# Designs tried in a protein design chat: VH-VL binders against q9vpl3. Part 437

Target 1, 224 residues: q9vpl3
Amino acid sequence: RGKINIQRPKAPHYERARVVAVTQPKYPELPKAKSCFKTRAERTQQQQENPYNEIIAREVRNWLDHSRLVAFFHLSSITADDIFRVRVQLHKQNLHLKSYGSKIIEQAVKNTRYEAIVPLFHSNHCIVFSPDPEKTAALLRIVRRVPQMVLLGGIVEETMLSRNQLVAYAQMPGLHAVQAQLVQTLSQAPGHLIQQLQAHQNSFVQVLDVHAKNQMNEETPKST

## First folded at step 14 (VH-VL)

Design wc93 (framework fv_imvotamab_arm2)
Fold by ESMFold2-Fast, scan of step 14:
Structure wc93 (fold): chain C 224 residues (1-224), chain A 121 residues (1-121), chain B 112 residues (1-112)
Amino acid sequence: as target 1 above (224 residues)
Amino acid sequence: EVQLVQSGAEVKKPGESLKISCKGSGYTFTSYDIGWVRQMPGKGLEWMGIISPYFGETRYSPSFQGQVTISADKSITTAYLQWSSLKASDTAMYYCARDEGIWDSYYFDLWGQGTLVTVSS
Amino acid sequence: DIVMTQTPLSSPVTLGQPASISCRSSQSLLHTDGYTYLSWLQQRPGQPPRLLIYDISNRFSGVPDRFSGSGAGTDFTLKISRVEAEDVGVYYCMQATQFPLTFGGGTKVEIK
């Protein structure tokens, strides 16, 4: 989808991203360390926290093992209030929005067939889990109103699907028809799907980077 | 019963303001978008715009941008269509409809009974 | 805007005979995501519109099997295999591939 999009047209969607990028990078609102030096307390805290990563990685594996629907999203800057509203709407449909650090995702999927998804999580991301694959349509209906969440793809019944394939799955009327259609749709190697998902994410990040640089250089970008 | 119930017929004069309503019941109101469609007497259907009741996000047809305001109050499961200043050309039947579509699709599976708005003299 | 043209303007049919309605778009309705977003609505006299078919060919819940949709690109068809008295009304196609959403001009189905 690099052209016209009826819900999130390229120009209006980009303008929204521009406004967020202009506002937030200009004035840091969240306390983030600017120094490369860590205090003794901070280093001790990090060492103490390392064992905790394995516990969270096990939580991620548990979600993957018990979820028949997993959807991956790039997550742009979003307020705590807005993400809470999204979580509430999703929870009503037995859809569980989770966010984990890229290192934890790597630990969770290492030595599994899902290890290839790690590159998708090099930037801000979130994952939606559900034990009910029939909720894919409900998920996409809710998320289409959240421009900060960009669908990258997912896993349905242990099968990796691109964004377009996941949308196709959501439009199928019944489980038996879905099973037959998935077989027809999956004519390409899983590695190719991962590359498609990563390429989409990289293109989106580059658009934001170009905009940020143009703003700093006081160039007049064409905002249409 | 799953239904959309619209407010009653309105008779107004040019220049007056008006706000009509569309109340959803029997389903999770915030899970579906509400669209508004105009049908002038003896004419076909025109899409005006759509709102996500939970997020408050609106999208308008260019022909109606700035002419009407669409809003929703999720606490009373009601969507609204509002004019600041009515014109005689606003005389029409107005329908609200629930959007069942997903991602980039739109299709309206549930329709209100319609609100007749007459603007004259 | 995508212009949706319906033919015929009116279709008088004998009960039990088939009816066919054509909808042609000024541009392809194939979205860049690979889907085509076309719906068909029925409006009986004095009633609000009702969804018949969505995404070209999917019958909405409760819609009789005699209704079917087909097509691709710019040419779409709604067929009624055996017209019944209750099928009298105006039928509209609607595209949702490109903003703004646009409707066809309508086809009136009436009994002779």
Scores: ipSAE 0.076, ipTM 0.571, lowest interface PAE 5.4, mean pLDDT 78

Design wc94 (framework fv_imvotamab_arm2)
Fold by OpenDDE, second read of step 15:
Structure wc94 (fold): chain C 224 residues (1-224), chain A 121 residues (1-121), chain B 112 residues (1-112)
Amino acid sequence: as target 1 above (224 residues)
Amino acid sequence: EVQLVQSGAEVKKPGESLKISCKGSGYTFTSYDIGWVRQMPGKGLEWMGIISPYFGETRYSPSFQGQVTISADKSITTAYLQWSSLKASDTAMYYCARDEGIWDSYYFDLWGQGTLVTVSS
Amino acid sequence: DIVMTQTPLSSPVTLGQPASISCRSSQSLLHTDGYTYLSWLQQRPGQPPRLLIYEVSNRFSGVPDRFSGSGAGTDFTLKISRVEAEDVGVYYCMQATQFPLTFGGGTKVEIK
């Protein structure tokens, strides 16, 4: 019985080879679930087709367009109860706390002046909206006590501001106060100018008076 | 202009009732709490109580609990301090003051001009 | 109740000189939220009180830079770097860390 060469097995008999070839289970290629390899573009397109997302995106845009103060926050691990408490405090100040998905935000701001905010929404985030930019100080005071909310930046009067700029803005006296101060300063300026202009004239008159007095004293003849 | 305007000076007799007012203007009334402070003639400031128009909550100093009633009407942006029966010892200047009421912070950033209450027999 | 004690009762100061007012509380004014709710008020003669400092060291809007607050725990100080004529009045500290809110007895600042 010839040593079965394990390294080069003899080709099976033709009939056996045929049977083996026919009996090889053709496993249907598992349909590559097209869903797992959807490109970012395809995923984004499918999300755009959700009418609900469109509605929410419109809402976001509406908030952005009608708010004079918008603040963006990173939201770290926070309980629902804590968020509720913050919401109440904000609401008392006419500040509206909202949270949206990053994709919704992207959709909402696409091809708009707000497109620059998209990079801020890579993680859990929340947005505070207000029609009143004067509430910036109040907002910061509230958020300072909430370590889970990290200020990233914001929009005030259609201007994008960094965190530091927002803080600086909040510390500035209100526009009315500044205007009042300006008016007060301006109202005092004419008085000072007049005083300065008159100072030279007054000095000249004084010098003339002194000169006149001296001349009068010289003309008084020593009555011998 | 942001201001608190209080009602005018009052001269009353002992036993009479009195209600003085503090009207807020130029700001959102419900966003701030209103505190009342008593100042007796030649004396220091005494906190009487505070009302939150937004929450509808009132807190009193123990010294004034049951002696006065603090209330507010949001519709007319007015806070009130009232006595059911005045005493001679109630003679004082009464100030209302605004507190932003953020969390547990209480500092009064805006004050009324004061209401002088004189109780004399 | 937290008792607030101010010293001195009266502080005669020469114009242009610094003034310092102390306020002591009977208990720590550090709140559980980590903030200290101490404020300073100024009351000029015949006028209502005015807020100067809140939360120990924060100047309120419109308050001149010559006013500064400091302190921690139970000891607090209001400083006026250069006293001006308009600074004449009574100064009060107020604690709001615990109810009831309480004021110091006041310090009268006068010009010599």
Scores: ipSAE 0.526, ipTM 0.776, lowest interface PAE 1.2, mean pLDDT 88
Fold by ESMFold2-Fast, scan of step 14:
Structure wc94 (fold): chain C 224 residues (1-224), chain A 121 residues (1-121), chain B 112 residues (1-112)
Amino acid sequence: as target 1 above (224 residues)
Amino acid sequence: EVQLVQSGAEVKKPGESLKISCKGSGYTFTSYDIGWVRQMPGKGLEWMGIISPYFGETRYSPSFQGQVTISADKSITTAYLQWSSLKASDTAMYYCARDEGIWDSYYFDLWGQGTLVTVSS
Amino acid sequence: DIVMTQTPLSSPVTLGQPASISCRSSQSLLHTDGYTYLSWLQQRPGQPPRLLIYEVSNRFSGVPDRFSGSGAGTDFTLKISRVEAEDVGVYYCMQATQFPLTFGGGTKVEIK
């Protein structure tokens, strides 16, 4: 169709708008100097971090420092009722589900041994904390009924573990000393964790994949 | 040591009341639910009901609803099974068993030694 | 209620030979979450039940690898690859897919 007019125009309204437009005072353009001041104000804000963000970042560091089990998840859209049910199940097992903005997590882990995990939080995410690493098996049984939560990896006894290593840990006997030894046996340098996460969570580690590709492109692969 | 310890054997007359116990130790009591299972002499297992000490909620098998009461005391890490009026048909071995109660998807991983209840005239 | 039927009622087996126990449910045990909540328990004479297998095929910690579970829907099997003297006892299947929880009638494993 050539013309569609769903809304009937009102003559009085149009007449009023025309009168207002004709009599409206002319506003000069804002001086370009103010645009420079806006840029400077933005730079000043960047120099001074939001105090609220630092307070929450400290809360995240506190959770990391006092939790012997930390699990990282990609989180898809989930209803308030469903996430409430998940929180209730987790809380009974002394597991605490938290959600923090990516910038806050970056602030919390920068200059720490966990800085390499920052790319995992580029998309929607959540973290589960617990002081009890023996609850890893319970955690996995709870979240398997929550398809919106996809396990990316975690930290057990201050050691970073891939998804597969966390699953292996969950299958082990509940002897604390034995579990600590096994965690150290399973764990490797951060590079190993990145490789494991690439294999199991390609769509959620794209930034790490790009970084790895850039490093490989700078070095010609050699068979010998 | 992680264990469930049940109270000793009971010999009762029909019409008497009884309360038997199941004490958990070596684990966080409130992280697990406690179920009760009956085994009549020479017969199989029957699930009676379960309690979540964390939530304070109980659920009963329809066959046992109104026949027994399940309760728990978190301060002494103990679950209870009680009858207001026993019948001869209540003669059985009673087991308590723990489960994490995750999504009501039970598989009882730890069992008590059992309490034999004999009800005869 | 879901009715659980076990066969055979008794299974006399020769030491070192395999044993197989069947469990059939009156309704599918596949939960809407995609998992099947079928467990196997062992009860030795004079002892409380002991968890062997959960969710059809997962061996519980400390259970010998000669025990295996399989099945889907309404038909499940517990196998003992090489029966040992300590395996004498009654074996029960249990479903937790639908409330109330129900048990099979039991299968008695004896040595010939």
Scores: ipSAE 0.594, ipTM 0.806, lowest interface PAE 1.3, mean pLDDT 81

Design wc95 (framework fv_imvotamab_arm2)
Fold by ESMFold2-Fast, scan of step 14:
Structure wc95 (fold): chain C 224 residues (1-224), chain A 121 residues (1-121), chain B 112 residues (1-112)
Amino acid sequence: as target 1 above (224 residues)
Amino acid sequence: EVQLVQSGAEVKKPGESLKISCKGSGYTFTSYDIGWVRQMPGKGLEWMGIISPYFGETRYSPSFQGQVTISADKSITTAYLQWSSLKASDTAMYYCARDEGIWDSYYFDLWGQGTLVTVSS
Amino acid sequence: DIVMTQTPLSSPVTLGQPASISCRSSQSLLHTDGYTYLSWLQQRPGQPPRLLIYEISYRFSGVPDRFSGSGAGTDFTLKISRVEAEDVGVYYCMQATQFPLTFGGGTKVEIK
């Protein structure tokens, strides 16, 4: 038939490569992982079903147990395309963005060292996990372009840190021993950290209240 | 130890082909892009190009576009810089350097020891 | 291409005294994302370059606090508050705001 001349622009080709990277198969995250953890859509559906709450809570515990870096964020409304671009940047750095319901997080951390984090998750949130604490700087570089994600604090080397302490950790010398000592020094008062994180959560609740009140007087947008 | 180890010095004649290497170790190779920088004897630094082993994408400085090829093999954590036909003006120290490539912004936090390439007849 | 101009070409300094290096760009280095991708590199004699400062003023891990960066737009400065013997070398500014990445011509810091 007719001659077809196909030329791919550099920018669309680069976007395609990024999509392929994100959609490539992921390694099993949990021992004996079941089909409910395989896709984002399936995971979301099963998180809304009561029978799967225990399975998802175990997923959260597994992430906490196997991650040397855990960062907590308040998450405002963000488009599917924008969050996908964020996930691509994060995944390249072995950083894994997860979102779980407050009740699931509460169930996951009940009777553990991390039970104190529960109050952080009573509003919209997401968590980033990584086995590599040296990626804290990369994480902060990625999320600073994402105003919808506001850092609340995190856990580094099993030690709870405030937002300011995580920023300080990210800027420290790249020697593991030095970073571990910094974590130990900054984190001696869990009550103080929770108090700081609670203050941030209360601020976000106020923002959400204002947003909700403003939306009462606005047209309801249709989902795209 | 986190390091970039480059191949040894090369002495070549004009018109010969050459491929030099930069091996990453002690870190997750695909989490970083690898850039190549030229330093001619007694001169400053010139950026040549960069590759993302994760995405498989390469970008070149206009001054080096078509003159060199940058590639990577993530299975052996190695990046490459190659010439199909060397010129005397290619005589220089060549450095590889890694960068996270976050939002396509770079500052190269780790550098190889350099590969001296001498091209003379 | 963005042209990066460094002054001075050489800076002889007495040990313990401060040194200051200037870098000027032909265009603003402020990216549309609100960040400025200017970094400083140190190259000691016979060694590869080493990252000192990124995004104008952030010291890289392991870099002594005697090194500081400042500036905005097109004018940037690297300062060494108290020069030590190990600080001898050539210093380069680099911009990554716009492709291709470009370097300053270098400033040689040496002891008098």
Scores: ipSAE 0.554, ipTM 0.750, lowest interface PAE 1.3, mean pLDDT 81
Fold by OpenDDE, second read of step 15:
Structure wc95 (fold): chain C 224 residues (1-224), chain A 121 residues (1-121), chain B 112 residues (1-112)
Amino acid sequence: as target 1 above (224 residues)
Amino acid sequence: EVQLVQSGAEVKKPGESLKISCKGSGYTFTSYDIGWVRQMPGKGLEWMGIISPYFGETRYSPSFQGQVTISADKSITTAYLQWSSLKASDTAMYYCARDEGIWDSYYFDLWGQGTLVTVSS
Amino acid sequence: DIVMTQTPLSSPVTLGQPASISCRSSQSLLHTDGYTYLSWLQQRPGQPPRLLIYEISYRFSGVPDRFSGSGAGTDFTLKISRVEAEDVGVYYCMQATQFPLTFGGGTKVEIK
């Protein structure tokens, strides 16, 4: 009985080979779950309008519409405790820290004047809202100590500002301060003008007086 | 206008009690802390303490701990400094000053006009 | 308590000339948060103190650019590039890095 070569088994008899070929279970190709290759776009379209998302989107819109100061931040890895601390600091200054999903933001600002902010929300983000634009400086001072919050930009008085523009805005003296300074400057202007106008007149009078005195001295006959 | 207005000058005798006030206006009172600073005649500035109306917390200088009481009434946007029993050595100008109270940063950006307290026998 | 020492006690300055005031702390004023809470105040005669500089070098709103602050650790300086008549008064440094808050003894700036 010849040594069965286990490394190169003899080809089975033709009839057996045929039976084996016919009896090989054809496993139906598992339908490639089309779901795994759905593009982000396709996945987003299938997201049934969640009534809850609509409510939250409306809330976001309300915040945007009623806020005179809105600041957008990228939020890096931060602990809940740290966020809470930041929130407390902001709240003391009447600043409201909110975090929303990118999809919710997109839904909220769709077909609105705020649509331009959508590209800012590609990762974890938070938004700070305030009814008072004067709190911009305070906001920046608070956030300066929070490295996990990176300022991306904002909206002040319905104007979209870049990060640099927000920083510049915060450094500007308050409108009232500028107005006060202007009023002060304007109040001093008339006084200076009067002084300048009077200075020429006074100088002229002095010159005339000197001239008159000189003429009087020339007319005094040397009484020999 | 953003301002701190303090109560008027006080003339008292030793042993008398006194409460002076500092009223904030033109800003959100609870967003800021109020500090008290003493200046004795011809001398420098001495920090006495600070109150946070928002948190309801008060901190005192050790030198003034137990000697004075700092309080605030949010409803009328007023901070107070009080003595239970005045001494002649309490004769000084007292200033209230505003601090924005952001994190651990303390700087006084707004000052009251000062209250002169004279304690004489 | 952190002791703040100012020098000089008096600084007579000619109008238009620069002035420099030094403030030294007994301990480093660098806070654990990485900031240094040193402030400079100006007190004109008969007036309350006014904030000039905070956190070493930041000018407070409305403060002229002739005022500048510098320093680190325990040594700090206030500079006035061109002294004006309105700059007459006593200047104080203040530390707020540690409680209790403490002031320097003050430097009197006078016009010669």
Scores: ipSAE 0.823, ipTM 0.921, lowest interface PAE 0.6, mean pLDDT 89

Design wc96 (framework fv_imvotamab_arm2)
Fold by ESMFold2-Fast, scan of step 14:
Structure wc96 (fold): chain C 224 residues (1-224), chain A 121 residues (1-121), chain B 112 residues (1-112)
Amino acid sequence: as target 1 above (224 residues)
Amino acid sequence: EVQLVQSGAEVKKPGESLKISCKGSGYTFTSYDIGWVRQMPGKGLEWMGIISPYFGETRYSPSFQGQVTISADKSITTAYLQWSSLKASDTAMYYCARDEGIWDSYYFDLWGQGTLVTVSS
Amino acid sequence: DIVMTQTPLSSPVTLGQPASISCRSSQSLLHTDGYTYLSWLQQRPGQPPRLLIYEISWRFSGVPDRFSGSGAGTDFTLKISRVEAEDVGVYYCMQATQFPLTFGGGTKVEIK
């Protein structure tokens, strides 16, 4: 409304507030919580409704959609200085190291072809993204000096690859046509990567068991 | 254009100080390390040292430790090699080279044109 | 320090014929990370060195396929399948497996 009334500004102020209250769209008014504590169900619902998780999940989907190389790693305890040095080496090769919570990853990949990666993130983890699949060999060279990062598998040209398949792919650097052909040959259903990782874990447990049993048998060869 | 441009030739007397430069352009300067290599007249190549412009860290060949100082200025994308007191035996061509190697693997993918340093009495 | 020995010192070659350069190290160049940090450089008269090959056999971008590298442990070879006039120059091997980085003495390739 026009000019400011210096003489009696209170009257226009109160009248305007009333008009605004009447003309604003009426949204359903939720009753204010009167409890000092939230129930487990209410806390769970509020955690699921965190808008920042959805924003970060969209960022993860964007990285997956625009990266022709995605590598998954188990990440052991590492200092901030050491991981920063790793990030610098990766950045020189157009490789981008990211860490996301497992709930965010699950939200990002749910109902997509990448849903099979969720079990990889139940432990400490990190992901490396790149638009350039030719950089797989450089990635493996960098991480060989980082014992805290253990390769689990990856996605190349939208195809899920086990650790061994990804290593094989890296042996064809600089031959893009041959690498594309290799990826077609190595192509997997989304479930295969996890099955192969579980097989690896079972093989490791079996090797430890056999080793322990062999040591026990050799330890006491005489019974006199 | 991705290039390393070095400063011009220098003629000095023994005991004088000198600082030569190596300017990087056309790439992200801090993403690559800069090494220095000496070539004495009619002789082969000798590695002197390297600097990481991002971290400011330097590493020298034992033969050159204490003989030269390597530095860099990120704001003007320039690396430097300097002597506090030149000797006649410092007469050589000096090359700077960009390290594309991963970690300390050192393979030099881009070389400057060289700076000829002549030290004579 | 690892000593790098190149042979021959000079290699006069007829245009179109092959040339071979040998590089021997005083110690194995196999790093504990599984890589061998052996590179080959070319230096044409009056020019700075140019990277040809890294990690024994990988050709650098823009390097013609007539250049090839091979070897393992302490013995390495650079081969030019068909020498061209522009290949005249001095060739150096370089190791980065063990500090400090060291170079071979150089091999001069010239046209007969």
Scores: ipSAE 0.076, ipTM 0.537, lowest interface PAE 3.8, mean pLDDT 79

Design wc97 (framework fv_imvotamab_arm2)
Fold by ESMFold2-Fast, scan of step 14:
Structure wc97 (fold): chain C 224 residues (1-224), chain A 121 residues (1-121), chain B 112 residues (1-112)
Amino acid sequence: as target 1 above (224 residues)
Amino acid sequence: EVQLVQSGAEVKKPGESLKISCKGSGYTFTSYDIGWVRQMPGKGLEWMGIISPYFGETRYSPSFQGQVTISADKSITTAYLQWSSLKASDTAMYYCARDEGIWDSYYFDLWGQGTLVTVSS
Amino acid sequence: DIVMTQTPLSSPVTLGQPASISCRSSQSLLHTDGYTYLSWLQQRPGQPPRLLIYEISERFSGVPDRFSGSGAGTDFTLKISRVEAEDVGVYYCMQATQFPLTFGGGTKVEIK
């Protein structure tokens, strides 16, 4: 049993979980969603300039393009055994836990519609991908018992959602009700995550404006 | 369409063997556990046991341990409930139900239509 | 085994009026992980059971908001704020905190 109190009697012990994970099929490739990503030729040229980083960045872009659910987490110190148990439980629900360096994430999403997520990865992080947005409830149920994983936000059906919006999405009652709420969400302003980015930019502009005016006041005006 | 479809009604004599089925469709079969619940005529619900098709693990209620066998064949997305020797007291409606099985959080979010088993001489 | 006791045995109610069902467990349903695994099921005449509420108060997908659950420890309540004709049936509480999983005896909701 691990440090995390999430493994129950019928849940696999470490050795059995390891065997199960090894025998699991890798993430299925879905048809590429509508994307603003670069062409094959452009990606090939980038790979030639930075082969290692661009190969991994291509994998990240594939996960983003083929996942209808993407969730971002801050990851605190966690043992290899505990994260492996979490990974196995997620994999049963077609949820795929991945960890990539911040530099690779930045390279993968730069000049794409996903660029807004870059600030989430300045610290220890991990990402969960799934082709099935209905698995959001299962994801939240699994991770709420893993205190080392703190939900930051995510992308559902190509729409960026804050933590609170993801929780609300998970609680939607039916298929047509989910579609109705998703349409409303898509027509609204971005959630807390984007607001934080916009607030930061506005605050920075305001600071610069105040600074410029204070410097002007210290200098003798030359025009009326 | 996400559903659990159970086999048809059975009429048997005491001492006969029986195997009834519960076929899952429209979802990833191995992501959920399948439980079996008995409802005797005019009475309430009794949990019999559960199977994890992913691991092949079974757990039985103490009152049903040794009375029935639960199994699953993930290649045809089907769970089974089996008796080696039926008794008249086994006359009941039998339901299979899907459980998310996450951290042993039993909810039974989807139910089969039920299989009526009648055992009489 | 944890014994689940439901009251009343039957609840005749007028359309549009509220109904309340109580469930009492012989032991606390609070698990060591901090969660309480108490669910409510509805069984309409001639139909299989269906999940209404899990973890005391969480409504399952597709369940109308007139259904609500509350409680803690050993005492739990299911409320229907305005009973409709399709709410006729037997309601069961279920615990999954301690093996084996056990059900309440059921409460029949009927229109008078």
Scores: ipSAE 0.014, ipTM 0.491, lowest interface PAE 7.1, mean pLDDT 78

Design wc98 (framework fv_imvotamab_arm2)
Fold by ESMFold2-Fast, scan of step 14:
Structure wc98 (fold): chain C 224 residues (1-224), chain A 121 residues (1-121), chain B 112 residues (1-112)
Amino acid sequence: as target 1 above (224 residues)
Amino acid sequence: EVQLVQSGAEVKKPGESLKISCKGSGYTFTSYDIGWVRQMPGKGLEWMGIISPYFGETRYSPSFQGQVTISADKSITTAYLQWSSLKASDTAMYYCARDEGIWDSYYFDLWGQGTLVTVSS
Amino acid sequence: DIVMTQTPLSSPVTLGQPASISCRSSQSLLHTDGYTYLSWLQQRPGQPPRLLIYEISDRFSGVPDRFSGSGAGTDFTLKISRVEAEDVGVYYCMQATQFPLTFGGGTKVEIK
C-alpha cells in the first residue's frame, strides 16, 4: 500500500471518481463528514458490544439449516436500486438474498458443520437461500445479468459445491443431479473445496471475459 | 403436476363480450409471467401480451393494445383474456403460456391446451 | 418490429435422415445484456406449442438430444439429427430480444 496522508485526499480523477461513486455506498440523509463519523462509531460499538449479534447469528443458522439451496457470492459495489431489483427477481423464484456482516457469519457458523466456510466471508459478500434446489437454474439466470455478483460456490442438499459444480447441477435433471453430487462428495475434501471457493472471489474479470467472448462469437461476422 | 388449464371452447356472435381463463397449478403462480398467443385457423403464432401476477403489470403487442384486456387473480392462480366486443377476425385458437419473467420475457416453457373461440353471425 | 423469416415453408424428410430449419431476423437478436433470446417451438398436429430450444442452443428439459440449435446475430438454425415419426409438426422460431415478441411463419416437417 502507498503513503499515509494526514490531509484529506485530493478529489479523484474523473474516471476514478465515477468508479468510486458507483462502488461506494452513499449516506444521503446526513452530512458526509458527520455520517462517516457516526456510522464508524456505531459500527465500532455494535461490533464490540451489540448483544443482538448472536440473535441475528441464530437467524442465519436457521436459514442454513432449513434451506436446501444456499449460494455464496462475492459482491462488488452495487447501487441500492440495482440490488433492490435483484432482490425482487430472486423473491419471485423463492430465492432470498441476505447480506450479513462477516462477524455475524462467523458467529452463526462457529461450532457447526458450516464453520469451514467462514473464510469465504472476509470480503464483501452476500448469500442466497432457498428451500427449493430446483431453483438453482433460475438463480444463475438472474445473476448473470448482475456482474457485481460473482458466484463462489454453495450448498445443495447439504452438500458443499464449487462454482463449477453448481453450474453443472443447474443443468442436470433431478435424479442425475443427486447421483452426481453424491459421487463428487465422495471425492472432494471440505478444506480443499473451501480453498477453491476462496480462489474464485476475484473471478469477475473472468466472467466479463467470457461474456465479451460470447458476444463476439455470436454477433461479429468474420470481416477478415 | 405443473400445468396450465384453459377454459372450454366458445361460440359467439360479433359484438358480444367474452372472458377466457388460464389456471396455473403445481407451481408458485406469482413466480412466472403469463403470456397470451393467438393462432388463427391454418396460420402461425402471434404474441398478444403478457401479465406479471407478482407486479400486476401488463404489456400488450401494439397490434392488440386496446383490442383485449389481460388480467390475473393470484388468489385463485388464474389469468384472463377479455374482449369487450368480439369481431369475426377474432376467430382463433388462444393459448396461454408461462414465461419465467426474469427481467424481460425469455421463452414460454409451459403452454395451456388452448381455447378455441369462434365468432360468426 | 423484428420480422422473423423461416425457410423452408415445408420440409419432407425420410425417416431417420436429418432435417434443418433456418430462421432469419430483420435485426440482430443480440440483447444489450450479451444474450440472444431466440427460441424454437414444436407444434404437433392438434397440440399446443412445446418449447424445444431457448437462447439459441439450450435444450429444454425432456427434449431429445437429436434436436440442436445454432446461430448468431440474424441467422439461426434448428437441426434434427435423425427425424422420427413423432417429430411431424410445425416448428416456429421466436425472438424475445426486442418488444414486441415475434414468431417465424413456421416450417412444416413431414415424413416422406
Scores: ipSAE 0.035, ipTM 0.536, lowest interface PAE 4.8, mean pLDDT 78

